# VHH binders against p49116: the designs that were tried, part 125

Target 1, 238 residues: p49116
Amino acid sequence: EGPLLSDTHVTFKLTMPSPMPEYLNVHYICESASRLLFLSMHWARSIPAFQALGQDCNTSLVRACWNELFTLGLAQCAQVMSLSTILAAIVNHLQNSIQEDKLSGDRIKQVMEHIWKLQEFCNSMAKLDIDGYEYAYLKAIVLFSPDHPGLTSTSQIEKFQEKAQMELQDYVQKTYSEDTYRLARILVRLPALRLMSSNITEELFFTGLIGNVSIDSIIPYILKMETAEYNGQITGAS
Below, E stands for the ipSAE of ESMFold2; O stands for the ipSAE of OpenDDE; V2 stands for 0.75 times the mean of E and O plus 0.25 times the DockQ between their complexes.

## First folded at step 7 (VHH)

Design vb3 (framework vhh_brivekimig_d4; at its last look DockQ between E and O 0.01; V2 from the best seeds 0.00; counts 0 for: pae E 8.9 > 2, placed apart)
Fold by ESMFold2, look of step 9:
Structure vb3 (fold): chain B 238 residues (1-238), chain A 119 residues (1-119)
Amino acid sequence: as target 1 above (238 residues)
Amino acid sequence: EVQLVESGGGVVQPGGSLRLSCAASGFTFEDYGMSWVRQAPGKGPEWVSSISGDSSYTLYADSVKGRFTISRDNSKNTLYLQMNSLRPEDTALYYCATEFYDSGPLDYSSQGTLVTVSS
């Protein structure tokens, strides 16, 4: 009973690493992405409905959807993090990998297509002028998705997703009352998130810092962190 | 209908230059990244270069880096490839592509422009 999200779940403030280098190197990109990842995991963990599912279910959900949450975070924070500049720096670093024959030609094509799909998604969200409340509900819809393979407790997850959808609908109707089709326009953007490859996201944003360890494998540790450790990772103070 | 029309090819001596153009229509050009692809006689297609929709990043195949420059003019819906220091191995049919699906209509509507580099 009660609302799925409170006003505290709408706040999503990303702080960029300091000092900002003149040239965006791999370490700056990886630290920026890490802060967003930890902010996204902290956000998910703070939701009472998420907490109610228990640790095993929580781990399974986040493993299934972390890339979608991360991508929504990229879109929400695109201006604050200067995402277009980060993507340009990533492409410059990719050019070195091509020259040094560190990536296969087929992998290069996959990576570039992913970058373009990511840019398309972020541009479409900016064009719709998605606000912080809408992002919070979209993240909740993505988080409580019962359709991912390997999940348990799918009935309860589905109920939480339906509640997120209802609360988004109520918010849009009240806040954008003259825009009858806004909800539909927002929701049709979500399928693109399933097209994002978690493996390629790791390569673009995380491999320079984390090495070969997959985000999927560290999610249980991230979800068990104390709040003080999260704050350190989100701000880079740890 | 989506259409891509290439032009600017021709015959040039080794070391010469050419500028290719790709006129786009039927979609919001600035929202999509664009690529140049080439196909030499008897060979499979080879990716040459890519540019983002707002030109904020570019990427080049190692074989053309430093010699070719991709650019676009979104006000004219046109993609360009400036080719300098041309070599005989650059001889190919050049065509542009968008980031659409592999079987998208843009790939089938591409006609290409022939570049021949010979003494």
Scores: ipSAE 0.013, ipTM 0.368, lowest interface PAE 8.9, mean pLDDT 82
Fold by ESMFold2-Fast, scan of step 7:
Structure vb3 (fold): chain B 238 residues (1-238), chain A 119 residues (1-119)
Amino acid sequence: as target 1 above (238 residues)
Amino acid sequence: EVQLVESGGGVVQPGGSLRLSCAASGFTFEDYGMSWVRQAPGKGPEWVSSISGDSSYTLYADSVKGRFTISRDNSKNTLYLQMNSLRPEDTALYYCATEFYDSGPLDYSSQGTLVTVSS
């Protein structure tokens, strides 16, 4: 069998909505986040090993890990997104909601803790100077997680995860040969992704979705899209 | 409209061979993984084999590994299943399926193709 990922799977280019508004609003943030989500799902759909697992398994895997993939995407694209500016706008919006008594104190605390965890994660990845190959393999490791409840083909998913880990190890050892513990430093970042609430991510980034639909409910429909439909969503083209 | 049309089934003796085909239309064939699923009389559906869009990855059920070969021709929008060393327990109605379109017994647009292995 060939490698799990090819050079085409390393390319991960986010196109931001243009023009950027004078003041960031919920709709601009939602459009930006949606483009990243579609890019992430199209990336997963393009992996030959993922395709071979079949539709039921594909849907279950993405439903289980979309928040982890999205968060890795936020870290990878933090600069092009001006993520710090987006997070500042979200915080400002939350402060306005506090003044209007729209959210409970407990909810606000949960949301602010989530933002802090997200910033910590993105900062740790930036400090490690994670490259495009490393991001691609980290995304593959979280995608091929055999430990989510309800999965079929768990033995095969585990083999694909092990293949991703092996290929990441080979890449890091060859590219960063002088840094014996780099792989360990990278891999210990992954558990933090499981501590990120998908419900809070949805609240922060996808509030502008029309029809008040959940990401979980739309995943099967997104995964069924043709390549041209994905490209339209990713670039905002008609 | 997505359409999957199976063919190539028939009656063969144990140890015989058959090649099944699935003609696909209505979607970009090379972008999707494809599978073969079978349903024996009085039994539920059983997954047989899957192939990635670019043919670089193939998976097989333990019961058919080493005897069946899945392949595809993207220029013809066709999926194949080469079945060798057939056994009576391979007797079933065979269906092809995509990642997003199940052409199994519950799909009104799919007829499947019958494979009978008997003396």
Scores: ipSAE 0.436, ipTM 0.775, lowest interface PAE 3.1, mean pLDDT 86
Fold by OpenDDE, second read of step 8:
Structure vb3 (fold): chain B 238 residues (1-238), chain A 119 residues (1-119)
Amino acid sequence: as target 1 above (238 residues)
Amino acid sequence: EVQLVESGGGVVQPGGSLRLSCAASGFTFEDYGMSWVRQAPGKGPEWVSSISGDSSYTLYADSVKGRFTISRDNSKNTLYLQMNSLRPEDTALYYCATEFYDSGPLDYSSQGTLVTVSS
């Protein structure tokens, strides 16, 4: 078996909706998030090892880790997305909702904490200056997590995760030989991903587009999309 | 429209060999992993083997590991399953499947190909 990832998997280019509005409205935010979600899932689908696991297992994996994968994508694409501005816009929207007494105090706290955790995570990744290769391997490690409930082929998934970890280790040793603890410093960021609520992420980034439809329910359809169809969506204007 | 047509099945004695083929159409074949699934009489579908789009990864069920070999020819849009050292328990209707299909994972576009291993 060859490497888990190739140079083709390092490329992760998000195309933002055009034209950019004068202010970041809910639709723009949701469309941007959707494109990132699609990009992330189709990135996963482009991995030969992922393909080999089969549709059922693939779907289960993505359902289990889409929030983590999406969050890594946010961190990676933070500059292109103007993520800080997006988050500020979301907060402003929430403030309006608070003024209208549409949210409970507890829910407000949860949502605000989630936004804070998201911002801090992305800032921490930026501070570490994570490169495209490292992001690719981190995404692979997150994707091929065998410890999610209900997964099949867990032994094989574990092998793929180990392979991703080994390849990351080799890359870091080769590229950052003078930074002895870089690998450890990078890997210790991963636990933060699992502290983030997928439900809150969904509410913040996707409610405006999908309505009452859950990300979980649309994942199979996204994974079944032809590449050409996906490309058409990311190049189209909303 | 996605179409998958299996062939190569037949009756063989224990220890015999067969080679199954699956002709695929209606999608970009090389972009998707492919799988073989089988269904024995009175039993549910059982995953047999999978292969990545570029053939760099192959996976096998424990029950067929070492005996079966999955391969593909992307230039011909064809999936293969070389079956050696066949056993009576390998008797089943064999289907090929892809990650890309219109109707879902349980709806096969063909009737499969029957493999019967019997003395």
Scores: ipSAE 0.213, ipTM 0.651, lowest interface PAE 1.6, mean pLDDT 89
ESMFold2 (binder alone), look of step 9: mean pLDDT 79; pTM 0.796
OpenDDE, look of step 9: ipSAE 0.156; ipTM 0.612

Design vb4 (framework vhh_brivekimig_d4)
Fold by ESMFold2-Fast, scan of step 7:
Structure vb4 (fold): chain B 238 residues (1-238), chain A 119 residues (1-119)
Amino acid sequence: as target 1 above (238 residues)
Amino acid sequence: EVQLVESGGGVVQPGGSLRLSCAASGFTFEDYGMSWVRQAPGKGPEWVSSISGDSSYTLYADSVKGRFTISRDNSKNTLYLQMNSLRPEDTALYYCAKGWEYTDSFDYSSQGTLVTVSS
């Protein structure tokens, strides 16, 4: 009955590992990315509409869209993460790899294309000056996507997505009343998220995970975590 | 202080079965997810399986899916791993862990339990 998202769902505060190392390493990048991923999943699981869909549907939705949520989170938290510095370090490493391993040329090209697409996306969001409310509703639109294969309750998911779109429209029209085309400029950015490879995102940000565990495999566990367990993962405490 | 004590390992033939146990103390067991992690000789740690505090979610590494079953008894503060259709590549020290760790700084608080699969 109420709005899809509350004011608590607009708040999205990433706490970075401290201290930042003098030289960026796989562990720091992975820890930072993992914190963002956990924050994104905790955000999703706290939405009453999401909870109402049930556990199996929740898992399927997040498995399908985690890379889109993560990328929106990277854009939203780019300053806090010093994302430009992280990406520059990755690019420098790849340039050295190109010179040393010609057999990996095609793979390096795919990874570089992914980095360029990610930079372009984050730059476009920064140029549009997307606010916290807009980010929250863009994440909701992505989360409640009814068109992923294998989903049940697709009619309810579609209704929640339409509600997210309607509430975003109402907000933008009221808050940015002088900018008639702002909503259109924001929404045309979303299809680019589906062009981002989740496998390449894992290679860039999650290589530090123990046992070569995939993000897809840990999602059901993360979504079911109790608050104390969730806080333990974010802070690294027992 | 968190204490975890693994047991149930041994030597089995390929195709055999073992059931591992982990006795937990020093924390409210039912409030935390639990995991099994293994380390083969000369290799780094490999995550095997996890279970939520209320047993409603279980998760398995692709290498063990369909062969291993994780379970827990919260009344006994005990985590279990039922291992069927064992293969030589399952040979490792098996550790239980509180929660899910996603960093290479994962610490084993115990000695683990040794599983050897050989003829």
Scores: ipSAE 0.000, ipTM 0.140, lowest interface PAE 16.9, mean pLDDT 80

Design vb5 (framework vhh_brivekimig_d4)
Fold by ESMFold2-Fast, scan of step 7:
Structure vb5 (fold): chain B 238 residues (1-238), chain A 119 residues (1-119)
Amino acid sequence: as target 1 above (238 residues)
Amino acid sequence: EVQLVESGGGVVQPGGSLRLSCAASGFTFEDYGMSWVRQAPGKGPEWVSSISGDSSYTLYADSVKGRFTISRDNSKNTLYLQMNSLRPEDTALYYCARELPYDSGWDYSSQGTLVTVSS
């Protein structure tokens, strides 16, 4: 039995829509976020261990963890996405919504707290200088989480998660041999991902693209897309 | 009235340094993310760097990463760009930009400040 992830699965290349427009808008934000979501789901589906669990289990796992995968993707691709600029634009939009009485102060507080938690997470990952291998294994640990309600094949999922943890440990020990506490610093960041609301993530990043349709409802369709369709969504067809 | 006034441009040798400043007025500076955008002669605008309102997060274009540092002083309503290890390719008009509501985009200064890197 070979490693859980190959070099192909470590590579995570987000291709943005045409260069950032002069004017940042909701369509650009939603398109950028959708590309990251599609890339994340395509990445997950490409893992042989994930494929081995079968379609129903694959759908259930991604439905349970898409927000965690997406947030890790935001942190990993923050520079490519100009995430700080996107978050500032979202904050400015929320301030306008207050002035127009479109959103309650309580809702805006919840959304702002979510943005602060997201920013804190991304800053922590940047400060730790998480590399591509570490991101790949963190995503795998999140993906192969056996503790979500309603999952079947939980013992097999747990074995794949343990394999991801073991391979991450081996990588960190070999690559960062002088930093005894690095693995611990990385792993203690993961619980924060489960405290972030998937509903607020949808509101912030996907409102313009999906309208009233939830990400949860579209996940099965995205997972069934052929590679050419993924490429069409991410980079544009050849 | 929103005003953004850039300064600090000039002529430098390759490998030199410059610090750009942008004085902002007419809005609550700390509530807005700010960006530097440049435009080389005969080319379209290129985003260079961004900073959040509270300075907790910064982003850089790959072409300037490790050489440029964006910062701000909210008590002075001023944005800065420290440019080190300048290259001829960095020659451009540099604009300070306020990040607008996400359906409106950026609000650029009309003035800009010229940076020329030549021997």
Scores: ipSAE 0.000, ipTM 0.100, lowest interface PAE 19.1, mean pLDDT 80

Design vc0 (framework vhh_ozoralizumab_d1)
Fold by ESMFold2-Fast, scan of step 7:
Structure vc0 (fold): chain B 238 residues (1-238), chain A 119 residues (1-119)
Amino acid sequence: as target 1 above (238 residues)
Amino acid sequence: EVQLVESGGGLVQPGGSLRLSCAASGFTFDYYEMYWVRQAPGKGLEWVSEISSDSGYTKYPDSVKGRFTISRDNAKNTLYLQMNSLRPEDTAVYYCARYDLGSEWTDYRGQGTLVTVSS
């Protein structure tokens, strides 16, 4: 029945907000993160296998894995985002919140550990020199995870995940034939994504969202956006 | 230490109602998605309901949809399950659980509360 992903699904190009402010603020960070989130969800929507599962299943899958997709996107786009600079600005913002006695010490420790784990993950992916095809298949593996609570189409989701794993194996073995253990080194990175809290990611990157809206509440709307409306969001064009 | 303590279970006649409560402590309750799961005698764990951190999203399987309502009071760190039109097949131990990235339904579940539906 053909490949799970086509060459169009390998292309993943993030357009950053312009101009960059002289001093990073919560609004710029949120806009940058929102563009990556929108790009990630549009990427998922474009997969025929994903579309075949139906709207309810699509919403449930993305709600369960958006943080894994977002984190893979952060790693893939770390250079274009200047992610290290954004993380430094977030740390400064958190330190100011601490000084004003607005956050508990336990929460701050949890958030700082998350930032450290995120930096380690992005650095490990950079050292492995993960290419665009590998990122596309890793995103497909996390998207088609049959083991999330509340899923009703688990057998079909598992079939698509297995197909993603097989196609990744085929690609790596053909492209990196000299490196017998590359696939294993790539796959052992994935479990770390599941240990990172989606709620901490929301606090770090999405505090600038207008109103008290959660990523969970906006996912169905993003998945239903028309292509023109979506492109307006990811480019910032009016 | 994450603690979840369920209460409100008991014996009820078919067609009756019960409200379960779950008291959460040891974490920032209003920041996590929560769910209810159950285990009937001799069966595996079954997902019953889930609710987002802000109550903006709730989800139910067809087996309980229209009969059960999940809710939360973030000010009180408490999760609720309102069960109406109860059936003998709803007999189970009900568990409160915290959802987080990579967590199974059972990773942060409490001790459970027994619900028996019989006449």
Scores: ipSAE 0.000, ipTM 0.106, lowest interface PAE 17.7, mean pLDDT 81

Design vc1 (framework vhh_ozoralizumab_d1)
Fold by ESMFold2-Fast, scan of step 7:
Structure vc1 (fold): chain B 238 residues (1-238), chain A 120 residues (1-120)
Amino acid sequence: as target 1 above (238 residues)
Amino acid sequence: EVQLVESGGGLVQPGGSLRLSCAASGFTFDYYEMYWVRQAPGKGLEWVSEISSDSGYTKYPDSVKGRFTISRDNAKNTLYLQMNSLRPEDTAVYYCAKEYTGWDSPFDYRGQGTLVTVSS
């Protein structure tokens, strides 16, 4: 039987809104983040193993892991997004919120800790120089996580996760044969993704456009979108 | 592409009723929540009502609660707004809008609108 991922699943190209504004604003940040989220969901939909699990299981998996996929996407696309500049703009907004008494000190602390964790994660991935194949398999490992509460078909999901892990191991051992402990250094980064709050990610990256609608509530509809409609979303085309 | 075509607006006296319709095309209508929003002359957009994909829940702001009823016919890809006990303050262009899809607001996918004027 063939590999879990094909070469087409390694390609992950984010199309940014253009032009970048002189001063970063909430709309630009939210549109950029939304494009990355849609690209991440499209990537998951393109995997034959994912399709084989069926619609209900697919929806449950993406609902459980969208924040992990999104965070991996932020790390992978950090350069094209100018993520450091986006995070600096968010920090400036938080500092202004402190001065205007709009947020409690405890909430500001939680959000700042989340930004610090995100920066630390992205920096660790950059220092490891994670390549496109490694990102694809890491995304597959988090997508096919059998241990989220409420999941069904957990044995099949676990088999796909194990296949992703084996294929990543084979790739790393072949491509980075001189670095005996590279795989261990990569895999030890994954638990940090589970500690990231999806609610705080929504607040930081989707605040200006979501209103009272959560990412969790829209996932089923995004996964059911027609191909032409979906492609329009990820490229910004009408 | 997503198309929403509103109809049913007109001139009505205070206390009167109107039913607005919205014909949807270009997307899988029965998968999305739908909204009615309005814009009074010289004002911003105001949320009027929302309905779940299966009609399992509806929501209204206090300004229209008890007077307006949102409904949908998924077989016909049509959204409705029944407006009763209309007041001069209800004068606005009414827009049908599609559920937020992750990078657009619910108000970004709206039609051309239908004008409702409540006046004697």
Scores: ipSAE 0.000, ipTM 0.127, lowest interface PAE 15.9, mean pLDDT 81

Design vc2 (framework vhh_ozoralizumab_d1)
Fold by ESMFold2-Fast, scan of step 7:
Structure vc2 (fold): chain B 238 residues (1-238), chain A 119 residues (1-119)
Amino acid sequence: as target 1 above (238 residues)
Amino acid sequence: EVQLVESGGGLVQPGGSLRLSCAASGFTFDYYEMYWVRQAPGKGLEWVSEISSDSGYTKYPDSVKGRFTISRDNAKNTLYLQMNSLRPEDTAVYYCARDFYESGTLDYRGQGTLVTVSS
């Protein structure tokens, strides 16, 4: 049949909150992160193969992988978000919290290690100069993971993941023919995403926006939104 | 939902006193450290004071230490800044903030209240 992803799925345009504050704040960070999360969920829901799995399977897949999709989105949108500036602001705040005994040293070490891992991941993707097609297929590989517990339709999910892998291979071999090992270098980056804590991601990026409600809890509601509603969340238009 | 409303600014003579208030709503006020930050005309943001959630500690830069006193009333969700021995250099828009990062980032600040110290 046709390709897993169309050119529309390669386009991933994050619109940052406006006006830009003179100084970054937690509200701006949380709104920026929320827009990226909603853009990521809208991207997933727009894939015909994803739609074909049905609502219950869609919810289970996104609940299992939202942190991986979000992290890939952070890497892809690092420049438009000024992610390095956001992370520097968070680090400075954490250093102040240590000095004031506002947070435990062990918790801050966990958070700082997560930030370091995130920076290393984003830097590795930047060094590899991952393009929009490659990001789209990496997200698809992550989304169509058949190995999460409790999934139904695992054979169909595996088929879609394999199709994503095959189409990525075809793209890389055609576009980067001079670099025989590029695909291998890209794919070995993915396991690191599974080791990143979704709880720490929520704490860093969603504290001011989500409040006491977990991302896991809101996923089913976001996935039920119409395209216009997703776009409204992404652009801040309401 | 988070709202911070500053009040108490105005014109005051050098050596005078002024008390600023900040009414907080939309969040659990007693969970958060609070800050006063100011911005003088044509200048950047300057940290003025901070207070822990339980009032157990307060901090001030040398420029205001001994002249300014931060306090809070958790039962009323209100933050205060008592300013004594005011100087022309204290002229600025004063903001209360729920959080403040050293890189000049702020977590929810109000609209500010103007303090002018002039003869």
Scores: ipSAE 0.000, ipTM 0.101, lowest interface PAE 19.5, mean pLDDT 80

Design vc3 (framework vhh_ozoralizumab_d1)
Fold by ESMFold2-Fast, scan of step 7:
Structure vc3 (fold): chain B 238 residues (1-238), chain A 119 residues (1-119)
Amino acid sequence: as target 1 above (238 residues)
Amino acid sequence: EVQLVESGGGLVQPGGSLRLSCAASGFTFDYYEMYWVRQAPGKGLEWVSEISSDSGYTKYPDSVKGRFTISRDNAKNTLYLQMNSLRPEDTAVYYCATWEGYSDLFDYRGQGTLVTVSS
């Protein structure tokens, strides 16, 4: 049967655009976020169980969960991204927009609430000191979610999710044997991912996308990219 | 621990052939796309070839297309590169790598094997 994930699925290396501008702009933020999104999709595509579900199911799964995968990636790569600096820049922009009466106060409040939820999630993961193995299995649990509307092969997806949960449990019990409640503390963080709006994530991190294209609409094209094209996108090498 | 060990490099005359091998261990080789990359002295890394986990897909840049052939033996956890019609500009250290190691090849790239093409 073999394991759902191998040790190579633990490695998650984000390469940031260089150099970081003196003042953050939407293009730099969008490029950084796009690299993380591409890395996350390439990670998912590399899983044999994911490939076994077939192209149509793969597309439907990623369309349903990209925001959850992306948010886990933000938490995992928060230090590499200087995510706190990016979020502070976004907050400053939004506060200035309120003061200048350029945006609806109700909309800005929704976006600020989303940023606070994101910060709290990333802080909770940092406080728990989530390691690379734990992140890999949490991403797999999220990816193999059988409960999204419109999915086919739901029984097979559920089996892969259960396998991810079992392998996470085995890892945590062996590695953190003295912390009996660690797995429970980790798993109770996951429901918060579903409370975060994919539309607001898109507005915050992907506003610089050419042609105002939605992430949902480009997912099928990203999943069909060849390995060299993926590597070019995540490193900026073309 | 992931290990990749390249072999088969050496000195060859222009127009000659070499076959490189990469022995993989410490991960489920059958699951991963594999590729060859090279680095000539004073230059950056250049992608040379890629192969899917099941050998159903291979790709090459124009610089080596028609001359190089990538293959794998999943039963032996081994990756190969058959190099024909070698040119002086093919002189480089050749590395095998997994997709996770590409661009940051320290973790999942081998030590490399030197190929020198000269008379």
Scores: ipSAE 0.000, ipTM 0.097, lowest interface PAE 20.6, mean pLDDT 81

Design vc4 (framework vhh_ozoralizumab_d1)
Fold by ESMFold2-Fast, scan of step 7:
Structure vc4 (fold): chain B 238 residues (1-238), chain A 119 residues (1-119)
Amino acid sequence: as target 1 above (238 residues)
Amino acid sequence: EVQLVESGGGLVQPGGSLRLSCAASGFTFDYYEMYWVRQAPGKGLEWVSEISSDSGYTKYPDSVKGRFTISRDNAKNTLYLQMNSLRPEDTAVYYCAKDSEYLGFPQYRGQGTLVTVSS
């Protein structure tokens, strides 16, 4: 009966590893990305509707949509992460590698296409000046997607997605009353998230994970973390 | 200018050992993850090992796991690869590469050092 999201779900503050190195390395990028992933999982866990679906459904939903949630998080936290600097360095290096024929051209092409899709998405969100409430509801729409293969409780998930859509519409129409087309301009950005490869996201941001673990394999452990353990992770406790 | 100078390659019999070295200059060595990659005759580039900037993390493909050990000396700007129980299949030019793993691949800048495993 109550709203799907409260004001507490609008707060999304990423704490970056300090200091930023002069030269980027896989450890710094992976630590930064891991903090964003943990923050995103904790955000999802804090939603009462998400908790009500139960642990098995929660794990299945996050496994299906983590790349979409992560990409929305990258866009939302782009300034804090200096994401444009990270991506520009990657693009510059990739262009030099193509010129020098040092790496597989097919793989470089796939990675470059992913980076350009990510840059386009983040630029689109920045140009729209998406606020914290809008990001919270977009993440909820993505999280409560009933159309992923293998999901159970799809009817309940669909109801929560519809609730997220209705609450986003209400917020946008009240807050941006002079901009009749704002909601439509925001929503047409979402399909692009499903075109981005989770495998390439893993290679770009999580290649520094010890023991060659996949994000899919660690999701259940992240979701089971107690609040104290989660807070330890986001503060970088040893 | 980034410079990587590999050394220590040579001819060894199967079952033998070699230690490769890479002298790095032109960048802050202790900020970068470092890699060894190899190219066998007529084949593509193959990743061999990686090491984090602080030596807290190392990784190997199954083809060399248990036989090769990567290490570094940040005070000397030097990367090492200890190769034990060498096989004919390890015959390749070995290159030292600085951190580019976040792109899904390492980049090498040296001339390489030839390792030939033959009886």
Scores: ipSAE 0.000, ipTM 0.134, lowest interface PAE 14.7, mean pLDDT 81

